# VHH binders against Transcriptional regulatory protein CitT (citT), part 18

Target 1, 230 residues: Transcriptional regulatory protein CitT (citT), of Halalkalibacterium halodurans (q9rc52)
Amino acid sequence: MTKLYKVLIIEDDFRVAQIQEQMVNDHPYFHVISTCRTGGEALDYLSEKAAALDLILLDVYIPDVKGLELLWAIREKFRDVDIMMVTAAKEVDTVQEALRGGIIDYLLKPVQKEVLHQRLDAYVQKRELFGERRQVSQEELDQLRQVQVRVQVGETPLPKGIDRLTLEKVVNALEEAETQGLTAMEGARLIGASRSTVRRYFEYLIHTKKAKAEVNYGDVGRPERRYFLC
Short names: E, the ipSAE of ESMFold2; O, the ipSAE of OpenDDE; V2, 0.75 times the mean of E and O plus 0.25 times the DockQ between their complexes.

## First folded at step 9 (VHH; framework vhh_gocatamig_d2)

Design k3 (from s44 with T52W S56D; at its last look DockQ between E and O 0.05; V2 from the best seeds 0.00; counts 0 for: pae E 23.1 > 2, SAP .67 > .668, placed apart)
Fold by OpenDDE, look of step 9:
Structure k3 (fold): chain B 230 residues (1-230), chain A 119 residues (1-119)
Amino acid sequence: as target 1 above (230 residues)
Amino acid sequence: EVQLVESGGGLVQPGGSLTLSCAASGFTFSSYALAWYRQAPGKKRELVAGIWSGGDTIYMDSVKGRFTISRDNAKNSVYLQMNSLRAEDTAVYYCAAFGPYERLDFDYWGQGTLVTVSS
């Protein structure tokens, strides 16, 4: 049972917004519900639809906005929506101010799909960790700040779209699965990432001869791959 | 020329079933993600279900367990099986396609097919 996270993109460049929308929509856990081009438009939209929104991708450079004023305006009125910055702004003071505004992440343009998905996966992982819980332990908080997986996957340079820490987590999940193996869906659930993302890592492991796949038939009669460590 | 043509819409009673079809042409179908959107009167267009080239699927929460999206690359078609239909499912349903990430092309949309759920 995967949750669908609803995303608002605030970006004045329609071309950039379109690309980002495709990137986000290509993630099985996320979907863009709207795109706003101005601060005014964004605030109007949020006034009506903020309750249904999970995540905002926010650019610093919005025509009718000075600096991070839109970020702060959103924070003042819509505190339950998470904000990820996606911007060309590299200035340290901008980044620091954005962090003070409670952003969950800061991505520099141009954003690569793999990087975005990695960050979205991380976001999902944190959200799933909290779940419906009202309290967390120190250990859980530590997990939110640090990746604790220490699996030796190899010292070879990783290809684009493969993150070392995520790969270690994936390998660990496969190790724990032992002879049962994991489908991409199961991996996604365990790791807190999309099936497509997990599949990419599984396939990389196969490519590097560290994993193998068997074809099974799941629900709806479609072939499904189950992955195992070698 | 790129074309997406929806079919299968119509009037159905609550609790009924309907299957929508979308026939595509003019692009490399197997490389594209496909989706069904819907727009109800007075509401914004919203994603109903999606299926990527790799076979991954997503559904909006309100249709999970009731709707199933599938694709047939040999027929260049995508389908939406809708079961246990509700009045709130009434909308114009649109077929959409978007290409691989490496392509900076725009999404393709069909003209839509009306689904009316009413007693």
Scores: ipSAE 0.000, ipTM 0.227, lowest interface PAE 12.5, mean pLDDT 84
Fold by ESMFold2, look of step 9:
Parts: sequence; structure tokens; C-alpha cells
Structure k3 (fold): chain B 230 residues (1-230), chain A 119 residues (1-119)
Amino acid sequence: as target 1 above (230 residues)
Amino acid sequence: EVQLVESGGGLVQPGGSLTLSCAASGFTFSSYALAWYRQAPGKKRELVAGIWSGGDTIYMDSVKGRFTISRDNAKNSVYLQMNSLRAEDTAVYYCAAFGPYERLDFDYWGQGTLVTVSS
């Protein structure tokens, strides 16, 4: 008799979440019991229901948390739930940090149903192998490592005073603003940092030729400096 | 034949209210997620509000507390109650229906209804 595995999806895009839910529910051994759209919703749900849950499908890019902060918050309080990343994040630093965080798999969006089902099958096989055996053979360990993702992405060191997680938040905010751009005040509000901190990151992006600034006149009667990705 | 027909758009003063309606036919309405999108001139189309087949809802931050999405499966209709309208809400509003399938031809769009908020 095979266990029915209970899944939580954490995904901010409601269309993507519905597609993911359908894909999971098409698998005979898995069922989605809830979908959360923010980190706050997810943590609230887990505080009440974590014991009923086997697996989380987690996106890195969730509106109220950036980077892997949600992963670590879950790991701190709910260690018995397995986590599979399902995300567009491809940066080597992010992938390696997530893998070191004890996730069971890292799936790159867009996820095909066939690929998801292969990974869910691998999860069941691993869970059955480890759930009954308290020790693992080297052969089983080698097979399990094939499920983990290894991604090669080049990156350069960041200068002193520029934090990678904060930089990612700033870049994401500029991407979402597209042609409208952001002022330092708008950026500060979005990422929860001081205006001077956000300006420092914007100016770093300009210095590295990844962003530009323009001066526009608003109704307030003084110019505003707005920042855009290049 | 699948149809999504929007209605209820028009000119309204800031602070006013409108109710948008979308009547659907030609598919199993109760199994679809429904949504309202909007597109202002020179902007990309953006999600305003969505309602899943089970009744759960999503709203963009700028409309939370002002807009309410609802559905009536008996009438095959989805609604957007828009209160406390602002000039920034001016756009063409589109009704959309998304099936549980990935194929593009299972997703449906209406033709849009114009909402203008001006003094």
C-alpha cells in the first residue's frame, strides 16, 4: 500500500500555481492540499498544518521575501517537511546555496509535466528507500546525487558594501518597474531599506553599466531621479 | 463556440464605482480560473484580480480593499466590483479564463471594456 503524499505549493502567480497543482494532482501518489502566494501565507499555513504535509514546491521569487530567506525560515521551524525548488532562478550561487540547504530537488521553470513526474517518482523511491533503511549504501547515495541539479554559472565578486541578496532585491524591483523605473524612495519602500541604501545599489548598477538614470519633472514642482535597467 | 463578453465599462469620476461583468459560454465554466486584466496606453497588460475554481482570490496590491472579484457559476459569470476609482485605474479591462491545461487554445480572452476615470 503506497502512501499518498501531501503537497503545499508556494507560488505567487495564480496561473502558474494552478498549472502546477494540476500537474501534481495528475500523479497517482501525490495531492496538493494547499497553495500559498506569499511567504507570510506559507509560514502561517505551516504553523498550523506542517505535520500533515510531506512536500513543499517552493519558488525563490516570492513577493514578500527575496532570495532564499523563506527556505531558511521553513528549515528553522519545520525540519520534517521536504522541499523541492521550482523556480526560474538559475544563478550558481543561489542553486548551490539551496542545495546546501538540504532541499531534495531543484527544478527550473518552465516545468514540463513529464519532468515533474519523473522527479516525483524519484522522491517516492528515495523516501521509500530511506524511510525503511536507517543506513544508505554508496550506490544508493550516488543515484540520489543524480537527482540534484548541478549548474555552471559564471559570476564576479561583489564590492565591499554591496550585499548579493540586497542587490538581487534591487534588480528585481527595477525589472518589475520596466519602463516606469523607480526613484530611490520608491525602491526603498519596495525592498524595505533606507533611501540611501537603495541609492547606493542603484548607483552601483549604473557604475557597472547595468542601469541608467534619467531626470523627470513631476507635478510636485521639482525634478526626480528615476532608475531603469539597461 | 467559446465567448467571453465584458460589460459595465464607461466614464466615471475619481472616487466613483463601477461593476464589470463577464458572461461566459462554450466551456465548463466551473472548472476554470477567471481573471480580470487591464492595459493602459503604453503599458503591458497586467493582472488585476483572479478567482480560482474553488473560490480563492488574488488581487494586485494597488487594488486590494477597493476591488472585489466574484463568480457565479450558475450564471457562468465573473464580476469585478471597482470602488474608490482613481485616475491610475484607467485602462481597457479584459476578462480571461484559464483552464487547468497548458495549451494556449484552452485559455480564453474577451475583447475588453474601457474604463475611464477622469475629472
Scores: ipSAE 0.000, ipTM 0.100, lowest interface PAE 23.1, mean pLDDT 77
ESMFold2 (binder alone), look of step 9: mean pLDDT 82; pTM 0.827

Design k4 (from s44 with A33Y S56E; at its last look DockQ between E and O 0.02; V2 from the best seeds 0.00; counts 0 for: pae E 14.5 > 2, placed apart)
Fold by OpenDDE, look of step 9:
Structure k4 (fold): chain B 230 residues (1-230), chain A 119 residues (1-119)
Amino acid sequence: as target 1 above (230 residues)
Amino acid sequence: EVQLVESGGGLVQPGGSLTLSCAASGFTFSSYYLAWYRQAPGKKRELVAGITSGGETIYMDSVKGRFTISRDNAKNSVYLQMNSLRAEDTAVYYCAAFGPYERLDFDYWGQGTLVTVSS
């Protein structure tokens, strides 16, 4: 049972909203039904049309809203609408508060189309898992954990060939490796990508001064670069 | 000119296997998110599988463990290996490509290839 998900965008910058609208509408599962520029406008709209909505893309920085007050106002009155944050706000306390507000995802601006679509896909997967079911199994719940709220850290636009979600995975892998670092081969195994792909990400991190590489001579065979987070 | 051309569809019996291919041209393939969608008779188009530029994959629950998406950047191609096919998998399958940048990249769709699973 395939559903077209109706989306409301709450964004004060009309140009940003338009770009996001296009991104959302390009996904066959989703359609933007309206855009709001202020908290007042958003609440007015929801008062009339909330029952028709599935998802809200919400920016923290709305002119007539202090902090996350709009999020909480929406949660208070409109519990059946899912909320994805799309914002430049990267403060930990803001993210934590938003999570307590029951958001399904948190994306940092600027949002790349690829990332947005991936997150929308994840959203659909979660929604389809529940479907019309009245009960869920532990296995299903475990699957839900995989598609739970993610914080997408996007400080700078990524070059072509670098996916933010994959980059995050790569960074996490390097973090976990700590002082041991990772070779491209090890990274490939951990990330589930080719060595060449992982190497591209590692080199990107070096280029952005987030990682460093050392040449290891101790391994059997050819010298290999080992990558570390700075 | 940008093109996405699907192939590999056809008639198969339940429990059978098919491999769909999508050959792309006219854009920077390696930087695109790629996906397979399908539209069954009387149903809306739905996501089947996706693969990031980095090779990360996602699947709809109904195809997990049965379908595998992969890409070959050297060949500008994306594939969908479909095993243990079921009647409910009957649909037109579409290849799609989504660019990473807002305003800079366009989304592209193939014309689709029909997959019919029937005894």
Scores: ipSAE 0.007, ipTM 0.211, lowest interface PAE 10.6, mean pLDDT 85
Fold by ESMFold2, look of step 9:
Structure k4 (fold): chain B 230 residues (1-230), chain A 119 residues (1-119)
Amino acid sequence: as target 1 above (230 residues)
Amino acid sequence: EVQLVESGGGLVQPGGSLTLSCAASGFTFSSYYLAWYRQAPGKKRELVAGITSGGETIYMDSVKGRFTISRDNAKNSVYLQMNSLRAEDTAVYYCAAFGPYERLDFDYWGQGTLVTVSS
């Protein structure tokens, strides 16, 4: 049942933004929906699209912004979006000021994909504890202070939201479909799960290079995505 | 603001070559599926070639072996190398970008660039 989280990157360096975008998009539960190169672009984008957004990756060093002014502007007007700092700024005062601004994490560049994914996993865990619930237990509050790593019984740990039994069903369905492959809709019907659940498992298998997708572009409109085991 | 800016169209002799370029800005290029479409006068618009975010390519049958689509995520650009051009390839060529998630993303189209293959 894990939600697909939508990400905005605010980064003036195109090369860095592209690397960050690739790293985020490699995670099965996250998708970058835009990048902005200035504070003005970011605020314009948020004024139109903030409701569609879950998480911002924000650099301190943005050319049209002094210090943490963008962080404060976002906090003033877009209270529901979460902010993770990804920046070269390492001065203790800057880090402390950002933390007081209610960011969820502060990552120093250069960021390795494995570290970013661990922090994104922690973010998902926090969001799931608050999702669709009106109150939390003391045990859940205690868990929020600790990072949790999901370790499956086996050689490769599975990320949160990926169940071993369901994954086996998805793999078996793809094996059965051998040369034909499956769309997310076809998989949902075969497995008896929601389309979003099946897509999450298919994308996980692609992320781990155990599956591939073929894309059929029609004459107009969105491409059809079919999944196959590698 | 999203922009798709095509270039490289023009007049070419049969058997010749052209490279079309499309420079993109204002969206998360590496996550988008890119495509080239074409529309000949009096005809319906048709897919020519597509390339996924993961680099997988597809081509219409009549251009396989002659056209190559590629992308450069560092430059936010998609290209169409057109070789062994034929009169039937004459059309306006459009760059298109499709988000991977239907409800979250917009589809974007360029203005088109004319390719004419004479005689």
Scores: ipSAE 0.000, ipTM 0.253, lowest interface PAE 14.5, mean pLDDT 77
ESMFold2 (binder alone), look of step 9: mean pLDDT 84; pTM 0.840

Design k5 (from s44 with T52F S56D E102S; at its last look DockQ between E and O 0.02; V2 from the best seeds 0.00; counts 0 for: pae O 11.6 > 2, SAP .7 > .668, placed apart)
Fold by ESMFold2, look of step 9:
Structure k5 (fold): chain B 230 residues (1-230), chain A 119 residues (1-119)
Amino acid sequence: as target 1 above (230 residues)
Amino acid sequence: EVQLVESGGGLVQPGGSLTLSCAASGFTFSSYALAWYRQAPGKKRELVAGIFSGGDTIYMDSVKGRFTISRDNAKNSVYLQMNSLRAEDTAVYYCAAFGPYSRLDFDYWGQGTLVTVSS
């Protein structure tokens, strides 16, 4: 009988949380039982239901408390629940502090399904290896040291000339622009790429129906194209 | 073609109720998370309520206990029951659908429906 591991997601961005929930639920051994948007909500949930929970996916940034502060609060009060943190690459020092605080692993944003599943597989292996009362053999200890968590970039095939990391930067810039959108010039400045490069990525997003363009009636006689996420 | 079509907006007195509906087509509705966002004039768009593909829900603090989000996968529809409406709830309400695995996968938005609470 396969154990079903129960997951709590702590993430204030509904879209990010939805992506994480779907990826977790696609794994045969894991299921999300709840999602919390704030640190207070999470602590309230844990005070009542921590015993039914195996794993937390915790975002580094939560609006009412820093993720590290929430990590330490959870670790102090709910020692039997395991924590994986979600972080952006720029937050590596934060992840190192979290590792000292006893998280079991971390995920890089944007979370890729293959990477998440590799981490979940590793988690299962560790839980099964240490889930029985017994002494650990040298061979089993060596196997644990050989287990590595790997990052896999890209789940959707991209056409030649479209780099996934650059595409992520372009999407992030459009997301931050919200309803104002960006011109190719503005995108080029934000991303540090040429105008033609940024326009190529914007037009790719339009072609795949991830973005739209509108004509802005800007300076005299020359409308400009502005790009928005759909 | 993907479509999200909101309906049910209108004018209501404080303390009243409205039900917003959003009919979806052109994607695998049951695998998507659905949400209602709102935007008042001069303010940023904000999440009101969300419902994940598995049925779990989240709400912004100011609407908890007053609003209920639900989905009907057989009808490809998501609903927002809005009770005890206040003047501060006046906004254009948008239906949104978010695809699995990545924000690049099939995120869709409706045109919006206006809710005005008389004040």
Scores: ipSAE 0.006, ipTM 0.409, lowest interface PAE 10.6, mean pLDDT 77
Fold by OpenDDE, look of step 9:
Structure k5 (fold): chain B 230 residues (1-230), chain A 119 residues (1-119)
Amino acid sequence: as target 1 above (230 residues)
Amino acid sequence: EVQLVESGGGLVQPGGSLTLSCAASGFTFSSYALAWYRQAPGKKRELVAGIFSGGDTIYMDSVKGRFTISRDNAKNSVYLQMNSLRAEDTAVYYCAAFGPYSRLDFDYWGQGTLVTVSS
């Protein structure tokens, strides 16, 4: 079975941290094991518990940290932990420096749950690709090296990237699939959109409790979600 | 002490239904992924169904559409509803729990419950 991924949140604002914690914990494959408010607290925690962690959600604006110094400190000492930026910082220089720091993703606040879940799913897919494999293909390497930057717009009745007409097409496709359901790949083929796009819509439907997902484990090292209408 | 106790197994005719239950104690149930495995005579133990902490499920292909895994965190229990049972479903069924700390936690297993599908 797919493992449960452990998440550390580094966020000064406890309210934001709490919201993010809830969002992460609502994902089937993730669990927040701790939240740190300061860079000092974060480094102290990592010194003891880094081996238990898979992913850090890191904000740029930490009270006792200048710029991205915490990112670099973490990267130097704790190289086996993945870092996803979740921040209001949208300066190009900051994003570029973060990318040089080896982050896996960059999300601008405010973050919607469905978007976060989509990005977490993408993270899982990348991690699972390499599972216990000893060798990788060029395609897999290309996927691993890809870093995405997500610009999040404020929460609206229909989230950013969710178009009403496209949503209807996605729902219709799921309806037609009935008990067979659809993978993101299959959905992409049917709708004529990218897998990432279709996944966004599927996750939105899950978020709104209109759809559910099951996981297929037929392919070693690559679990795949299959989506169904509720 | 960690405990997983299965129940609900027994003899059933082909096409029949059974519900397996697993009562857990001794760990933070809601944080664990849960699963049912089975081992048929002369075969290896195999995953039948799993349910993660967030509620997503996984099934082996041969049981899709027939079996349903569910959990009740308030009761610290996981269930396997088995419908349209077949002779090939005959096996000892085991409940398992997988902790959130994959690098630190141990997997927990029940003692198993026998399910026999026969005319």
Scores: ipSAE 0.000, ipTM 0.239, lowest interface PAE 11.6, mean pLDDT 85
ESMFold2 (binder alone), look of step 9: mean pLDDT 85; pTM 0.855

Design m1 (from j5 with S31R; at its last look DockQ between E and O 0.02; V2 from the best seeds 0.00; counts 0 for: pae E 8.8 > 2, placed apart)
Fold by ESMFold2, look of step 9:
Structure m1 (fold): chain B 230 residues (1-230), chain A 120 residues (1-120)
Amino acid sequence: as target 1 above (230 residues)
Amino acid sequence: EVQLVESGGGLVQPGGSLTLSCAASGFTFSRYALAWYRQAPGKKRELVAGITSGGSTIYMDSVKGRFTISRDNAKNSVYLQMNSLRAEDTAVYYCAAFGPYDYRLDFDYWGQGTLVTVSS
């Protein structure tokens, strides 16, 4: 697949919209083409540009919109655009109504980049199953029901100094940490190994593209490296 | 040190125009979202207009069609063109910069503000 998916963000908080735009644009297959602050702006934009758009990231809390009115308005007029909810709205009735509206996913804020990318990857996989096909098989429909995508470790021969059992513990600790990630010190505490040992495993996972590190600066200029699964 | 310095405020009559400028230093300007906020006496500070690092713009409803935000990354500057000014636009206008999310920073940068007064 060489398609670049075009994304519209509908979000009234400018800082949140900027963060979402950067997260989406960091994904190799997605690009944000516009943002809208209000329901009126969104409907005007879609009236002009819906055919050029693949995916909408939609917040429930938009100033000129009550509840899910914007979702329903989009579904009435622009049936071919996919919608992913990205919102702080977590009430069960709201989530159920949105799901009935034919959204492709419902993400609760705050959303970490790695979580968003996992959901965007799943979106691409679903789109590729239905691409130019006229029909689907039962096996392909069953593939849409997959429930877990994990970083795979251990299919490739491990280098000297990397033990498979310890690597599994490190991966599991990163998986449990999800959006928070871990420092080498935190990992050492959780796994019961030295900090230098845990750092070696983290760096191996980065080298093999199965983990990512982010650097945070505090008020004191000592950067803190935190590790996340990709 | 990060600095945002607003300029271009002043007194204008209703219906007039004014251009605000904000010169930035101390950070990688092209990676930041820029915004103009305003605060009228006795009121809360509110977003007027914003422009993302990718060039997307947002406006509050009451200024849409009258105000235009723009940025010049070569000059590290963000501008607010204000047309058809009304008395309700009277406020101190602040330049703000919101950093890239990759650093998980809570810190935003703010200017000292420039006063815009719309009065006959």
Scores: ipSAE 0.013, ipTM 0.486, lowest interface PAE 8.8, mean pLDDT 80
Fold by OpenDDE, look of step 9:
Structure m1 (fold): chain B 230 residues (1-230), chain A 120 residues (1-120)
Amino acid sequence: as target 1 above (230 residues)
Amino acid sequence: EVQLVESGGGLVQPGGSLTLSCAASGFTFSRYALAWYRQAPGKKRELVAGITSGGSTIYMDSVKGRFTISRDNAKNSVYLQMNSLRAEDTAVYYCAAFGPYDYRLDFDYWGQGTLVTVSS
């Protein structure tokens, strides 16, 4: 079952925080419940509300914080909250230390909406894998260990928001679907991405004349598009 | 005072339709994500549908294509259109609002719930 994930943004730059908030809130599975500008604010907030929180977007550069001290403080006291770094910090030692702190992801600024959504999709996939289960198989553990390396290789640059590896996955999914095609929802399930993300890729394929869409009116509500490879 | 008040529940036959409404007050509605949860007898509360402040929606698998969540910020209201209702949809339906939080206040806002009974 899909959950609406609650997000805390820790970012001292108000403009950046607003942009990130909009990006997160535009994802169907996520919502920002608060924004903190300082480490003190963050810890105060978490002391009261950590139990209601799922994910933290954390910047390394917080005015009242030295290095990754806030990360470690959070990790020490609030173990059940996932942390995704979103920062301009490129130093290898910082990244390594953050990983030791148990972060689920590390994103470099500036963050594009599409990239963030892809990473959030990946996060959801991992979370859903656990579900309400109390035990996991080796196969499931192996899936959790998967690091998504997205490399854009090609002669022609892809538009913003289109990753080549993801595109390949999308194309493969459509190929496998053959004459049945895929809805955005079905694609999302197969690829482990949000409906909006998959839809973007489907629309790109249509734009490049590699796919086509048909509208199904069979269900009550909003008409649903079904996508096919040409 | 924050209030969420559900309405629209009742008895309906299988295949029927209902529209639930939730009227909110006491907070900046447009900034909150909204959701409908339901709790069937003997079962845990579960998310049925959600809508972010940005307008993105999610649904549980069993209601996809049948239920539609929508919001009206001008009316401070969230709705759940339920079509093709099934016996399995019988539950108390709750309206909820999530963040942004004033952390001085207690957790998420919940309504009192409205009963939906689907029976022949």
Scores: ipSAE 0.017, ipTM 0.334, lowest interface PAE 7.4, mean pLDDT 85
ESMFold2 (binder alone), look of step 9: mean pLDDT 83; pTM 0.834

Design m2 (from j5 with S31R Y103W; at its last look DockQ between E and O 0.02; V2 from the best seeds 0.00; counts 0 for: pae E 8.4 > 2, placed apart)
Fold by OpenDDE, look of step 9:
Structure m2 (fold): chain B 230 residues (1-230), chain A 120 residues (1-120)
Amino acid sequence: as target 1 above (230 residues)
Amino acid sequence: EVQLVESGGGLVQPGGSLTLSCAASGFTFSRYALAWYRQAPGKKRELVAGITSGGSTIYMDSVKGRFTISRDNAKNSVYLQMNSLRAEDTAVYYCAAFGPYDWRLDFDYWGQGTLVTVSS
């Protein structure tokens, strides 16, 4: 690691901003350099300090901002700063517009520390792929896509019996399986855990609407569940 | 006035150890991330180690297991323990501090640097 990433938080709720600041600062690669409460403050700050920033955590609901106007203002004037949305806004149109604005990620509140850290890790991986390089290969571009498609696990505290690291492995396995999906047996083989253990994680993902299951009737007549990432 | 003052640099033999210190003043130390950078002759300045306000640490790959960054908020100081020093570690080492800070002022602070020379 050659860099400590500098983060700006744009959040009008001081309590939320403080929690996010603590979460970010607990990550070894990141540090919050400032917090802005309004769009005006944010733009003023960026006009002076944008070159020193790496990442912005941006809420949609800012008192002096309509919709995603602040996002677009930032994109227009400060192209070299990455933006991660952290907001309670769930509307599809808002998410789509934000994506068109070039955000690197979209997180729904409330954000758990583990989830945020996972997304920050993904961000770092993406940044490291580029590095100081001027050109990229197709293989590298493919890796970037894989980093962006990671499923956020756990908007809620993980229940007893669900471990974060294991869950991550399970999600990764489902991602790799793509349209093929995984049976509990196949997942068990890939993760190195029991079938019953993997099934528990699969069912948890279904419960949290991160995965789905289809029942396949094989030649032997016993129905088998195959799990897919949503 | 913000001040960062490094100390502890000097000449050491390969395999030796040094402890760098940086004394800070003029800002709320406990809220800042701190870091050590180094610049070798003819090379760009590079991050050696960092520590967030929350206590998380990062290291460049070449110093992992050999260097340790730590902070003492009561003393407004950051330290870099360097063990198993190598010739390649020869550089001017700089202490740095990063926000949160009032954006109307400089939020990146740098010391003047201290020279570390590793030579037989």
Scores: ipSAE 0.020, ipTM 0.391, lowest interface PAE 5.6, mean pLDDT 85
Fold by ESMFold2, look of step 9:
Structure m2 (fold): chain B 230 residues (1-230), chain A 120 residues (1-120)
Amino acid sequence: as target 1 above (230 residues)
Amino acid sequence: EVQLVESGGGLVQPGGSLTLSCAASGFTFSRYALAWYRQAPGKKRELVAGITSGGSTIYMDSVKGRFTISRDNAKNSVYLQMNSLRAEDTAVYYCAAFGPYDWRLDFDYWGQGTLVTVSS
């Protein structure tokens, strides 16, 4: 049975809190159990109820808090509660400072429901990977890094069947091929994957405008499709 | 067709109490957040208290412990219990409703307001 994750929202605008609450509660694995409007309210709530919480949705702009001081206070005393930032603060230095503070995600307002749900799904995947395990294999560590890369601030999630590390290998292979390009067979040899797998990645790159394809007709042989980095 | 009708305003002495009511029609009340705002003469409208569709409440700092917002989904009504009233609470109080998935962060519907006067 998958657990029901308990969420605290820290947001001074109750209209935004209403939207966030509805979006979270629409997710089958998450439920909002409270909202707090100020840093003082949040710290008081956590002092009594932190053990009942899994996740905090935190805004930077809270009336009685300067900068990221609430984030740091929570990290100092309530280390077992995870934090996702949901905020209008978009300055690069603020984002970088928050990421160094050990947050699980940083979402810019306005947040679409589909995006929030994708990020909540990623959170569940991370929790299930590290649940009650005593040790982690190298493959599992690599999976964790791939999940974190896909949930970075501003990143568009990769479609099903596209792995970040494999995509990087495919891009590197196209870069090394320069003006010659690659067929799916040549890419498969270089990557150590099936032709179908490599073609799927090439077509993804075409869809995202990072690659192009040309058909080279041989004088007698079958036409071949070659892929080039743009 | 959509209506928000406030009632319960009036004149009261400092330290007194009033209960404001807002009756709603024309929309699915249980899916909306409800709020009370107030506007004193010469001041901007400000949020007093809010209650989400899930029942979570918020209050401005100056009214915490004195005011209580509540909702009755069966009667399509939201209430503001106002205790220990002060002269600074004198204002027109507005009922507002905010839809469940509106990204503009504005309230969808507003009432016409009810006057509360706290005067010695």
Scores: ipSAE 0.014, ipTM 0.464, lowest interface PAE 8.4, mean pLDDT 80
ESMFold2 (binder alone), look of step 9: mean pLDDT 83; pTM 0.834

